# Designs tried in a protein design chat: VH-VL binders against PH domain leucine-rich repeat-containing protein phosphatase 2 (PHLPP2). Part 3

Target 1, 249 residues: PH domain leucine-rich repeat-containing protein phosphatase 2 (PHLPP2), of Homo sapiens (Human) (q6zvd8r785to1033)
Amino acid sequence: SHGLAEMAGQRNKLCVSALAMDSFAEGVGAVYGMFDGDRNEELPRLLQCTMADVLLEEVQQSTNDTVFMANTFLVSHRKLGMAGQKLGSSALLCYIRPDTADPASSFSLTVANVGTCQAVLCRGGKPVPLSKVFSLEQDPEEAQRVKDQKAIITEDNKVNGVTCCTRMLGCTYLYPWILPKPHISSTPLTIQDELLILGNKALWEHLSYTEAVNAVRHVQDPLAAAKKLCTLAQSYGCQDNVGAMVVYL
Key: E = the ipSAE of ESMFold2; O = the ipSAE of OpenDDE; V2 = 0.75 times the mean of E and O plus 0.25 times the DockQ between their complexes.

## First folded at step 1 (VH-VL)

Design c06 (framework fv_cixutumumab)
Fold by ESMFold2-Fast, scan of step 1:
Structure c06 (fold): chain C 249 residues (1-249), chain A 125 residues (1-125), chain B 108 residues (1-108)
Amino acid sequence: as target 1 above (249 residues)
Amino acid sequence: EVQLVQSGAEVKKPGSSVKVSCKASGGTFSSYAISWVRQAPGQGLEWMGGIIPIFDTANYAQKFQGRVTITADKSTSTAYMELSSLRSEDTAVYYCARETYYYDSSGYEPYMDVWGKGTTVTVSS
Amino acid sequence: SSELTQDPAVSVALGQTVRITCQGDSLRSYYATWYQQKPGQAPILVIYGKNNRPSGIPDRFSGSSSGNTASLTITGAQAEDEADYYCNSRDSSGNHVVFGGGTKLTVL
């Protein structure tokens, strides 16, 4: 079960989109995703409509999580067309399926992302971040990679003055500084795994992982949990688009 | 303005392999896909596969899976297409083409805006 | 998977209008792209997307689509338009590119 909340804040458009399919790949798994275009709504909506179908095709061709997720992001990047030349989007996918080693009694979670949307797992009441934040402020290795490739990082921490994200789907005019290559991680799910939180940059900029987990851990309704996270971000001064999804495991 | 310059004609024996090159000049290479399309004498265009250099990941038409390998060298802005186990039916002109995408609210479609002049490959005993 | 079907040949009188068609189930979801090929030459992009022409393509060329059918229309055909015309699009998976069989246009 899941709950999703999205709020525009002080902006006149919502550039965050999400997908949630509790039954995916003919009922064998579940997929959840979040997309943030920052200032464009076009790419998040496109990815919301296409990325699950791409994943379905790729999981049928490979059981290797690195292969099917990398190909899902690659094909999705290609499908953006000419809009992907100038516009970019963060993308986060979470795929839950039976564990190949023990499909009858256990599940595995694979998380893949570009950009600044993050998935955080609650394991025994403690947050386990599963995503890598591809921003100049939070990733010194990405900042160095971009500098080594001769980009100018401006005083406001943007690549050539355009974006703080060092990996996105689309944004091909900023290659080789901005890459569509995702971070991919997999973890077997345990009895201690209570819930999964997906959030965009604005959510995680205002709430710590511990604070987010504590806010929702004892909320029974997933929609109420997601709304609570967005409301807390706004109460802490968030004026941007904010998106949160809570998945109960 | 981007140009795609292909390697010269090849004559090969059945069972051998051929590797055709496609060098991009005058523009960006890595952020666009390079597709390979062949045309047998008197026949139509047939897509073989393509590569997006930034991922080093190639995609192949089902007919050519297992026989074709498409690679790219970003440092030289050159894409390669290698076809193995050559047969007389592989006699064709092989084109490379830069693939980009059109997007609007109703869809997104690949199109090939810049084409190489073609490389003739003849397979004969 | 989807295939694209074209008639192998069509003819048109000089100065008249001709329509070349491409049919396939993938065209319900994706636009057709059109290429012109003259003997001994590489293909040239003529129409892409809904109805866009690259620089240098005369405005007598236009594209349209409805359902599973896409059309290339040449209004006021000229002698230099005599060529083979190919449509292409994605297959049903969206991952592969598929060409139609080509249509040979003869200008009478």
Scores: ipSAE 0.007, ipTM 0.460, lowest interface PAE 10.8, mean pLDDT 83

Design c09 (framework fv_cixutumumab; at its last look DockQ between E and O 0.01; V2 from the best seeds 0.00; counts 0 for: pae E 12.3 > 2, placed apart)
Fold by ESMFold2-Fast, scan of step 1:
Structure c09 (fold): chain C 249 residues (1-249), chain A 126 residues (1-126), chain B 108 residues (1-108)
Amino acid sequence: as target 1 above (249 residues)
Amino acid sequence: EVQLVQSGAEVKKPGSSVKVSCKASGGTFSSYAISWVRQAPGQGLEWMGGIIPILGIANYAQKFQGRVTITADKSTSTAYMELSSLRSEDTAVYYCARGLEYYGSGSYDDYYMDVWGKGTTVTVSS
Amino acid sequence: SSELTQDPAVSVALGQTVRITCQGDSLRSYYATWYQQKPGQAPILVIYGKNNRPSGIPDRFSGSSSGNTASLTITGAQAEDEADYYCNSRDSSGNHVVFGGGTKLTVL
């Protein structure tokens, strides 16, 4: 069960897209995703329509979470074609499947992302962040990698004055400064795992992980929960596209 | 301009392993893809796998999954291909080749190999 | 099984035009790349990205593609063009590279 809310804010278009498949791989698992193109709606919409199909193919070829997720992102990046040359998108995928150690009674969650969309798990009422934020401002290791590769970092923390994101799908003209290589994490799901929150950059700039979890933990309806997160971000001054998805586990 | 220099010929016994090296000189190493392609005597070209050193991602042809390992050492600009559990059918010339642009430069993501090593002959015999 | 199909052999008379073809469903999504290989030598890239020639490749070599078929055309074949020609492309997953079986060109 899931709920999704998206708000354009002061922008003239919505450049955030999401996918949700409560039944995936012939009902064996579930997939959730969020994509943020910042100033373009083309790539998020394309990824929304294609990325789950790529994942389905890759999980047939490998059970290793690092391998199938890295390949899902790389193949999706390549399939963007000409649109991926100058346009880029943050991408986040959450894949819930039977745990390979105990497939009859346990599930595992694999989360992969490039860019600034993040998944946060509520485990016993506490937030467990499962994503890495790939921005010059928040990732000193990525900032150093980009500097070592001779990129110019401008005063507004952008790579060659274009983007603050150091990893995304597309944006091929800025390779090798901007990479399509995702952060991948996996965790077995426990009885303490209550819900999963997916949010874009604007959501997480305005809400702490704890605030987001506390805001939705006692809301029964997933759609109402997602709407509450977007409304809170707006009440705190968010004027950008904001997207939130709440998945009840 | 850029050159790929491969290690010398090897003669191996069945069941052993071989590790072939490919050293890049005269150009950028880390951001290009490096593929390994083999050719058995009188046969065609067969892609075994490749690596993009900067991404740390290696992909293998299904036929070689579990037997081949491709690695790269950025400090020495050297890629390696290790093939285990050798059989007589593995007797071949093994080439390394550089992908000019893994993500392509045009409307499509082309993968093409513009610079090739001279090949390393691996003979598997008892 | 191979995903790209080439005829094993083709012949052309000196100065005539020959067309070598490569067929596979992945060619609907990805361009074919063409290589020339002479006995005892490593392959040499002759065409990439549909119809681009690397420096040093004569202008008699050209590429084309339509649907699931890619073609390498040699206009005014020379004796030095006698070689094996291979196409390659991505497989349908986009994650692997596949070669055609190769075409042996004989210049009569």
Scores: ipSAE 0.026, ipTM 0.600, lowest interface PAE 7.0, mean pLDDT 85
Fold by OpenDDE, look of step 2:
Structure c09 (fold): chain C 249 residues (1-249), chain A 126 residues (1-126), chain B 108 residues (1-108)
Amino acid sequence: as target 1 above (249 residues)
Amino acid sequence: EVQLVQSGAEVKKPGSSVKVSCKASGGTFSSYAISWVRQAPGQGLEWMGGIIPILGIANYAQKFQGRVTITADKSTSTAYMELSSLRSEDTAVYYCARGLEYYGSGSYDDYYMDVWGKGTTVTVSS
Amino acid sequence: SSELTQDPAVSVALGQTVRITCQGDSLRSYYATWYQQKPGQAPILVIYGKNNRPSGIPDRFSGSSSGNTASLTITGAQAEDEADYYCNSRDSSGNHVVFGGGTKLTVL
């Protein structure tokens, strides 16, 4: 089960969207996602509507998590470009499927992300981050990569003045500086795993992983949990679009 | 290890007030909420209220609203519970307990009480 | 505010399994926390969250939830498990903490 909360904050537009399918791939798995367009409300919604279908096609073609996730992001990225979309979005996908590789685990979790959306697993009451933030500020390696590629970094720390992210879906015209190559993490799910938290940049800028986990561990209703996270972020002064999804495992 | 040390037993007259203290040691006082729970002889546990010391925000059970005051002194890592207009029915053991606090958020789960004081016996008698 | 209800007393034979149940509307939204209390002592946290045990609590203690109910299960009851058990949670509004009436467990 899952709960989703999205709050626009002080903005008039909600530029965060989410994907939640408790039944995926003929009911043998589940997929959850979060998309953040920052100032763009269109692209996140588009990804919400399309990315699961792309994933479904890719998982049918490959059982390798790195392969089908990478392709999912690449195909989605290309589709955006072909559609003439010039804007970019952070994207996070969490795929839960039966684990055929580890007999000790019933299910595996694969997390892929570009941009600034992050997933945190609560394992044994402790937070386990499963994502990577691809920004010039938080990823020195990526910063160096784009510099090596002769990117123009503006005074406000943006690639060509467009985005601080080095990996995104969209912004196809900013190749090779902005790439749709996701960070991918896979882990077997165990009895110690309690829940999964998906959050956008705004959420994680205001809540620590530990605080987020602690906030929801005693809440049985995942919707209430998600709302609590967003409310907490706002209590810390979050004025931006904030999104949280809580998946109980 | 975090411990909560409470003040000693009290004997009070009806209509008077009692103030019980709860001092935290072995940890950070500001990282947790403090709840007050009482137990009358032969009865169950009853939540009275709680406080987030770092914020100075307290909430109370409706039953005690207006009659109980919960405070905290961060400098001494001590929480206080004052109950006024004492009645014979207020005769009980009063416990302080530590609850989960979200640092700086103004939110806490005070029903999750992992550390308890040993209790303070308050007797109200004529 | 919403209330939590418990059976006032249950008994279990030594080595057998017993389940203590707590019922209330707030349990649909919040996990129950379980406390053990022996005569003359302060309560001790035994189960919290979905099914978490604090350090020092034996693994024979477990927690579960279903609908508007939460249960504490002792699998293989020991003599020392004889005590009062209380559940608590937030009320339906989320603004207050509520306790169940407690269950006295007798080990036979």
Scores: ipSAE 0.016, ipTM 0.551, lowest interface PAE 7.1, mean pLDDT 90
Fold by ESMFold2, look of step 2:
Structure c09 (fold): chain C 249 residues (1-249), chain A 126 residues (1-126), chain B 108 residues (1-108)
Amino acid sequence: as target 1 above (249 residues)
Amino acid sequence: EVQLVQSGAEVKKPGSSVKVSCKASGGTFSSYAISWVRQAPGQGLEWMGGIIPILGIANYAQKFQGRVTITADKSTSTAYMELSSLRSEDTAVYYCARGLEYYGSGSYDDYYMDVWGKGTTVTVSS
Amino acid sequence: SSELTQDPAVSVALGQTVRITCQGDSLRSYYATWYQQKPGQAPILVIYGKNNRPSGIPDRFSGSSSGNTASLTITGAQAEDEADYYCNSRDSSGNHVVFGGGTKLTVL
């Protein structure tokens, strides 16, 4: 089961969208996603509407989760077309399926992301981050890649004055400095795995991973848990769009 | 100023494989596509496939699917094309070329190859 | 149809203007690029993105497109322009690259 909360804060638009399908691919798996367009609502909504269908097609073409997740992101990136030329979106996708090695008795979780939305797994009461933040500030290797490719990094630490994020879906006019290739992480799920938290940048700027896990770990209703995360971020001063999803495993 | 240096000529027997290398110097290798194009004697150009090294994703023309493998080694700035189950009609010059996207129309759809290797002659004979 | 069609041969008198055409359904969605190839040499890019010339390509080379047809025009043809010319674009799916069959240009 899952719960989702999205709050506009002090903005007049909600530029965060989420995807949740507890039964995916003929009931064999589940998919959860979060998309943050920063200042645009169009790309998150487009990805929300299309990305699960792309994943469904790609899992039929390969059982290798690196392959089908990478292709899902690249196909979704291309499907943005003109809408994705100057607009971009962070994208986070979580796919839960029967484990390929032992599908009858266990599940695996595959997480793929571009941008700054993050997924955190609660394992034995402790947070396990499953995503990578693609920013000039937090990823020195990405910062060096962008500089080696002769990008203009403005004084406010943005690629071509536009974004600090080095990977996202869309923003194709900033290719090759901003890339759609995701970070991909897979882990087998065990009884120790209690819940999964998806959140946008605004959530994680105001809550540590440990705070987020502790805040929701004993909350029975996942919708109440997701709302608690967003309300807590707002109480800590968040005024931006904030989104949280809590998935009980 | 990118240059593409290909491996030397090969003579192969039918049923064997060939692996051709393409080393890039100058400019960024990993962010651009490397395509493989062949030309049989007296014939036109034929796209075989390509790879975007930073993404690690290869794409193949339908005709060569299952016989061609295209890889890249970012650390050496080298792309490879391996063609298996060689036949006499595979006798050709094999080119690598760097692919570049054109963004002037606001589309991600345009593609052109601005730098070409000199070609690698592969001869398949008994 | 994803195939690009070119006439196999065209001739032009020295100093005159010639047009080499390329037809295909994918050209409604994707621009053609044009390559020149002389015997025993690798191709070189002469036109991309409708009518852009790379550095070093003479301004007598130009490109145009309309509907499903792209054209390469050479004004004031020189003896050195005698070569094979290939158009190149995406196929109808947009995922693959296709070449036309090539046009041999003979300068008389």
Scores: ipSAE 0.006, ipTM 0.419, lowest interface PAE 12.3, mean pLDDT 84
ESMFold2 (binder alone), look of step 2: mean pLDDT 88; pTM 0.920

Design c11 (framework fv_cixutumumab)
Fold by ESMFold2-Fast, scan of step 1:
Structure c11 (fold): chain C 249 residues (1-249), chain A 126 residues (1-126), chain B 108 residues (1-108)
Amino acid sequence: as target 1 above (249 residues)
Amino acid sequence: EVQLVQSGAEVKKPGSSVKVSCKASGGTFSSYAISWVRQAPGQGLEWMGGIIPIFGTANYAQKFQGRVTITADKSTSTAYMELSSLRSEDTAVYYCARGTYYGSRGYYSPYYMDVWGKGTTVTVSS
Amino acid sequence: SSELTQDPAVSVALGQTVRITCQGDSLRSYYATWYQQKPGQAPILVIYGENNRPSGIPDRFSGSSSGNTASLTITGAQAEDEADYYCNSRDSSGNHVVFGGGTKLTVL
């Protein structure tokens, strides 16, 4: 099961969207996602409505998690059309499926992201980060790639003064500095795996991975757990859109 | 709907290079993979390499590594394939084709190619 | 050496079913795509991702895979199906694309 909480903070708009879809009975698996448009609500909403369907089509075409997830992000980027020219969005997808080697007994988790939304797995009470943060401040390799392509990096660590994110869906006017290519990771799920937390940039700026896991590990209700994470971020001074999803495994 | 329009036929001398262009129209360019596939007279299809313009990454078949360069210009929606040190056995029809990306760590590999150019004939003779 | 192996030729009677096969170790990990090519023309995608048809491709075309073998089946072959058919997938390294040698289908 899962719980989702979203709070606008001091902003007039909520530019964070999420999706959750349980489908183990159909043999397809479960899909969870989070999207953050920063200052636009258009792309997160569009991705929320389309990206799971793209994933489900791509998993029919390949059993290779790197292949189907990379294609999911590229097709979703393509489907943005004109809206993707000047607007961009962080995107995070988590896909849980029966393990192809032992589908009756075990499951695997594949996580893919562009931008700053992150998924963190609680394994035996400890956080296991499964995403990469694509920002000029946190990723020296991405910063070097952008510098090698002669982008102007402003004093506030933004590409041409626009964004600190080096990978997003959309934002095609800033190619080749901003790319839609996701980080992809997979892990078999074990009996030690208790829950999965999806959060946007604002959540992870205010809560450490350990704090987030500890805050929700003993909360019985997933919705209450998600709300607790958002409220805790706000108590630490978060004034931006904050989104959290907690998935019980 | 997308069309790929290729440059015209070329006749080249051995040891020279050739650069073939492929211009996309009627759809998005940068987020699709563009592959180059050649076919010698009476022979089968042979993948040379491909590029994803938005990632800026090109990948080449080992046989052509060091002789082929694939580039793309997003502003003109055009992909290019340059083959150097031409030999008589490079005489072939060269196709560009758009496809769905897959790969890891910046490697391009087309999953399937749904739109093809009509081909550019390159003849290498003295 | 070729990574994907196809028989060079096959024949089928009008209205009958034919199966064209592609073999390679990489097919255990990656789906095959299938292309049709008629003389003087560019290839046309007919099957991708094991058994998906692009719009415009007749439903008599289907794909399947088992182990290291992928198959293209044409049920109720028509005269216009006479063409060369190529399978395509990954090489053993997974880093490059390879084509099979092609199968010439003759409709009798």
Scores: ipSAE 0.006, ipTM 0.443, lowest interface PAE 13.4, mean pLDDT 82

Design c12 (framework fv_cixutumumab)
Fold by ESMFold2-Fast, scan of step 1:
Structure c12 (fold): chain C 249 residues (1-249), chain A 126 residues (1-126), chain B 108 residues (1-108)
Amino acid sequence: as target 1 above (249 residues)
Amino acid sequence: EVQLVQSGAEVKKPGSSVKVSCKASGGTFSSYAISWVRQAPGQGLEWMGGIIPIFGTANYAQKFQGRVTITADKSTSTAYMELSSLRSEDTAVYYCARDVEYTYSSGTYTYYMDVWGKGTTVTVSS
Amino acid sequence: SSELTQDPAVSVALGQTVRITCQGDSLRSYYATWYQQKPGQAPILVIYGKNNRPSGIPDRFSGSSSGNTASLTITGAQAEDEADYYCNSRDSSGNHVVFGGGTKLTVL
């Protein structure tokens, strides 16, 4: 696999970061990620530099994808230290590795996220969403969990007026309303799996999954594909930081 | 093996600018930070700033903010450091280095510069 | 802002053990990294993290850390170990690199 990212928006306060490693842990696998701090650039950049190395250590300690990925997010959350007390970030990791059932012939994709960044797989020309959006307006179960914990939900659908995201890395002062626990999904990769799109909240608010897949399916240049997605979002009126990554499988 | 190849020595007049290049070969360029570190004659190592090429975002030491610009060209796997308003005190060897982050699951971060360019001597003379 | 302090010079007799120290508050959050520099040459990485050695670095080099202090230990010092040794770490934000002032090791 081969992935490249494009980020567009505010030049001097770019709050979206991406990670692309086509070879991870000396050939153990590939890792791709996207991080969105909304109003801060500090945490996305720190997570971009940190999370791949945390994943590398966790995959040495467990072969269970749910275990090593959950631990990667929890350890990364703790390592934010003081910066993580008031700042938060969406985080998305996509890990491609040899399938344990047939390591020589097949690969598996594990996707984990907190917040609003999403990975979408193109399988036979059709989008397969692999992430969960943790926002008050899109996740009734999360909204109920937050209400049951007696959070104040403001009229703009934010927890204590701060964020609409119910799961993030950091934001420790809003515990237990904002949790660092990721959604994790795994799928074996098939010959029909053409590409993977990573995007932040701004991308997915402006492009449908089908539209995003159709826009890049025949481009065959990952950077040109990522740029095309950002340009489309901006042409539809996006004024926020938008990030897109396309990984050809 | 990853190598960082720097541009050749420069002699500059006070008030001018210098732009040093650092070309990576033999490994991943875009995902790792490239840091710029200088060393004046007989003095210690001083970090100027760094860039992660995939993002294009540079960070600068406070001392150099406003005078230094660090950029990267992913198509040529080359990072650049431009220092303006040169003074005799800027006479130094300028190094680029690949800056790697490794985080222990049980505790602490580590950052290390595993590959260094051979250095570019910049002499500022009247 | 963070600062790392090193003694400017230390001496060790050939074959003996020497410990070079680096102190700073940032070392509580970020392990020190150690570099060796010989005259006219670029620095080379000798220790990173708690006690990791890159390929090609002799096993007589080791690292340790406790609280705000990191140490580089050379056991059975050799003549070729005579060099300047620098530690580095990050400031409290993690965004800026900070170097110690360097320690010149003389092997007697």
Scores: ipSAE 0.000, ipTM 0.404, lowest interface PAE 18.3, mean pLDDT 83

Design l01 (framework fv_latikafusp)
Fold by ESMFold2-Fast, scan of step 1:
Structure l01 (fold): chain C 249 residues (1-249), chain A 122 residues (1-122), chain B 108 residues (1-108)
Amino acid sequence: as target 1 above (249 residues)
Amino acid sequence: EVQLVESGGSVVRPGGSLRLSCAASGFTFDDYGMSWVRQVPGKGLEWVSGINWNGGSTRYADAVKGRFTISRDSAKNSLYLQMNSLRAEDTALYYCARDEYYYDSSGYLDYWGQGTLVTVSS
Amino acid sequence: SYELTQPPSVSVSPGQTARITCSGDALPKKYAYWYQQKPGQAPVLVISEDSKRPSGIPERFSGSSSGTMATLTISGAQVEDEADYYCYSTDSSGNHRVFGGGTKLTVL
């Protein structure tokens, strides 16, 4: 089970959307996701409605985590059509399914993301970050790639003044600087894996991984846990859209 | 190995100021909150102040609120306590401690330094 | 201001069970933690989250909490357990961390 909380803060639009399916692929798995459009709500909503269906099709064509997840992001990117020309969105997907090495008794978690939404696993009370933050500020390798391709970096540290993200779905007018290629990681789930936290940029800018895990680890209700994370971010001065999802394992 | 080393303790006159420092090593400093705890020689422990992982949230005991300021510097892996308008009752050994701090839940102090002695006396 | 109340001292003979109590109005909704402090040394966490024993802490140490009272129990106390023990928790607002007044455990 899971809980989701989203707050607009001082923005007049909520540009964060999420999806959660505790039963997926005929009950064999579960999928969770979070999308952040920063300045637009259109792409997050589109991805919320379409990305699970894309994943379902790609999983049927390949058992390789890297292949089906990369294809899910690429196909989703292409399906944005005209809206994807100028608008972009961070995207995070977490897929839980039977472990291919031991499908009868264990599960595996695959996490894929572009942009700045992150998934953090609580393993024995300790945070295990599973995502990569694709921003000019936090990723020196991505910053160098963008600079080597001669992008215009504005004084507020954005590519052509548009976004700090170096990878996202959409934003095709900024190709080849902004790419839809996700970071993908997989880990077998153990008895020590207690919960999974999905959060957008604003959540992780205000809460450390340890603080987020500690805030929710002993909360009985997943919705209360998610609300607690958003409230903590706001109490620390967050004025942006904040999204948090807590999945109990 | 986790290590916390306090410094800056000294003898100071009432009304004076003093800044304590705590150098942290052996862990990712920015993953943890930090606290200052004091102990009058021969007496019990008293929590003084706490700061979350990024310095965005600070808390103070009523006895020091308005006089003490807690801060941290991620680049130096250091915690500070600026103590102003010092009083005789502030005389104590001051400990730096790593804090599993989070809101509306009990946090705990899992590693402590050796302490630095502050004496407020004429 | 919010206070955690402990007895100032507890005495037991070696091998006997020592019980140290901590009373506070917020304890029904806040975890209690227990610290051991020996002369000239920094405190050491011996019980976390009411009842959890940290790695390296002997099995004779246990904790419990019921209503407004938390209890540290040392089953079969040994001479090396002689120390000051402090409970630690958060007030109802979550804004203040509080230590109990401390309990001196004598084993003789």
Scores: ipSAE 0.000, ipTM 0.395, lowest interface PAE 19.0, mean pLDDT 85

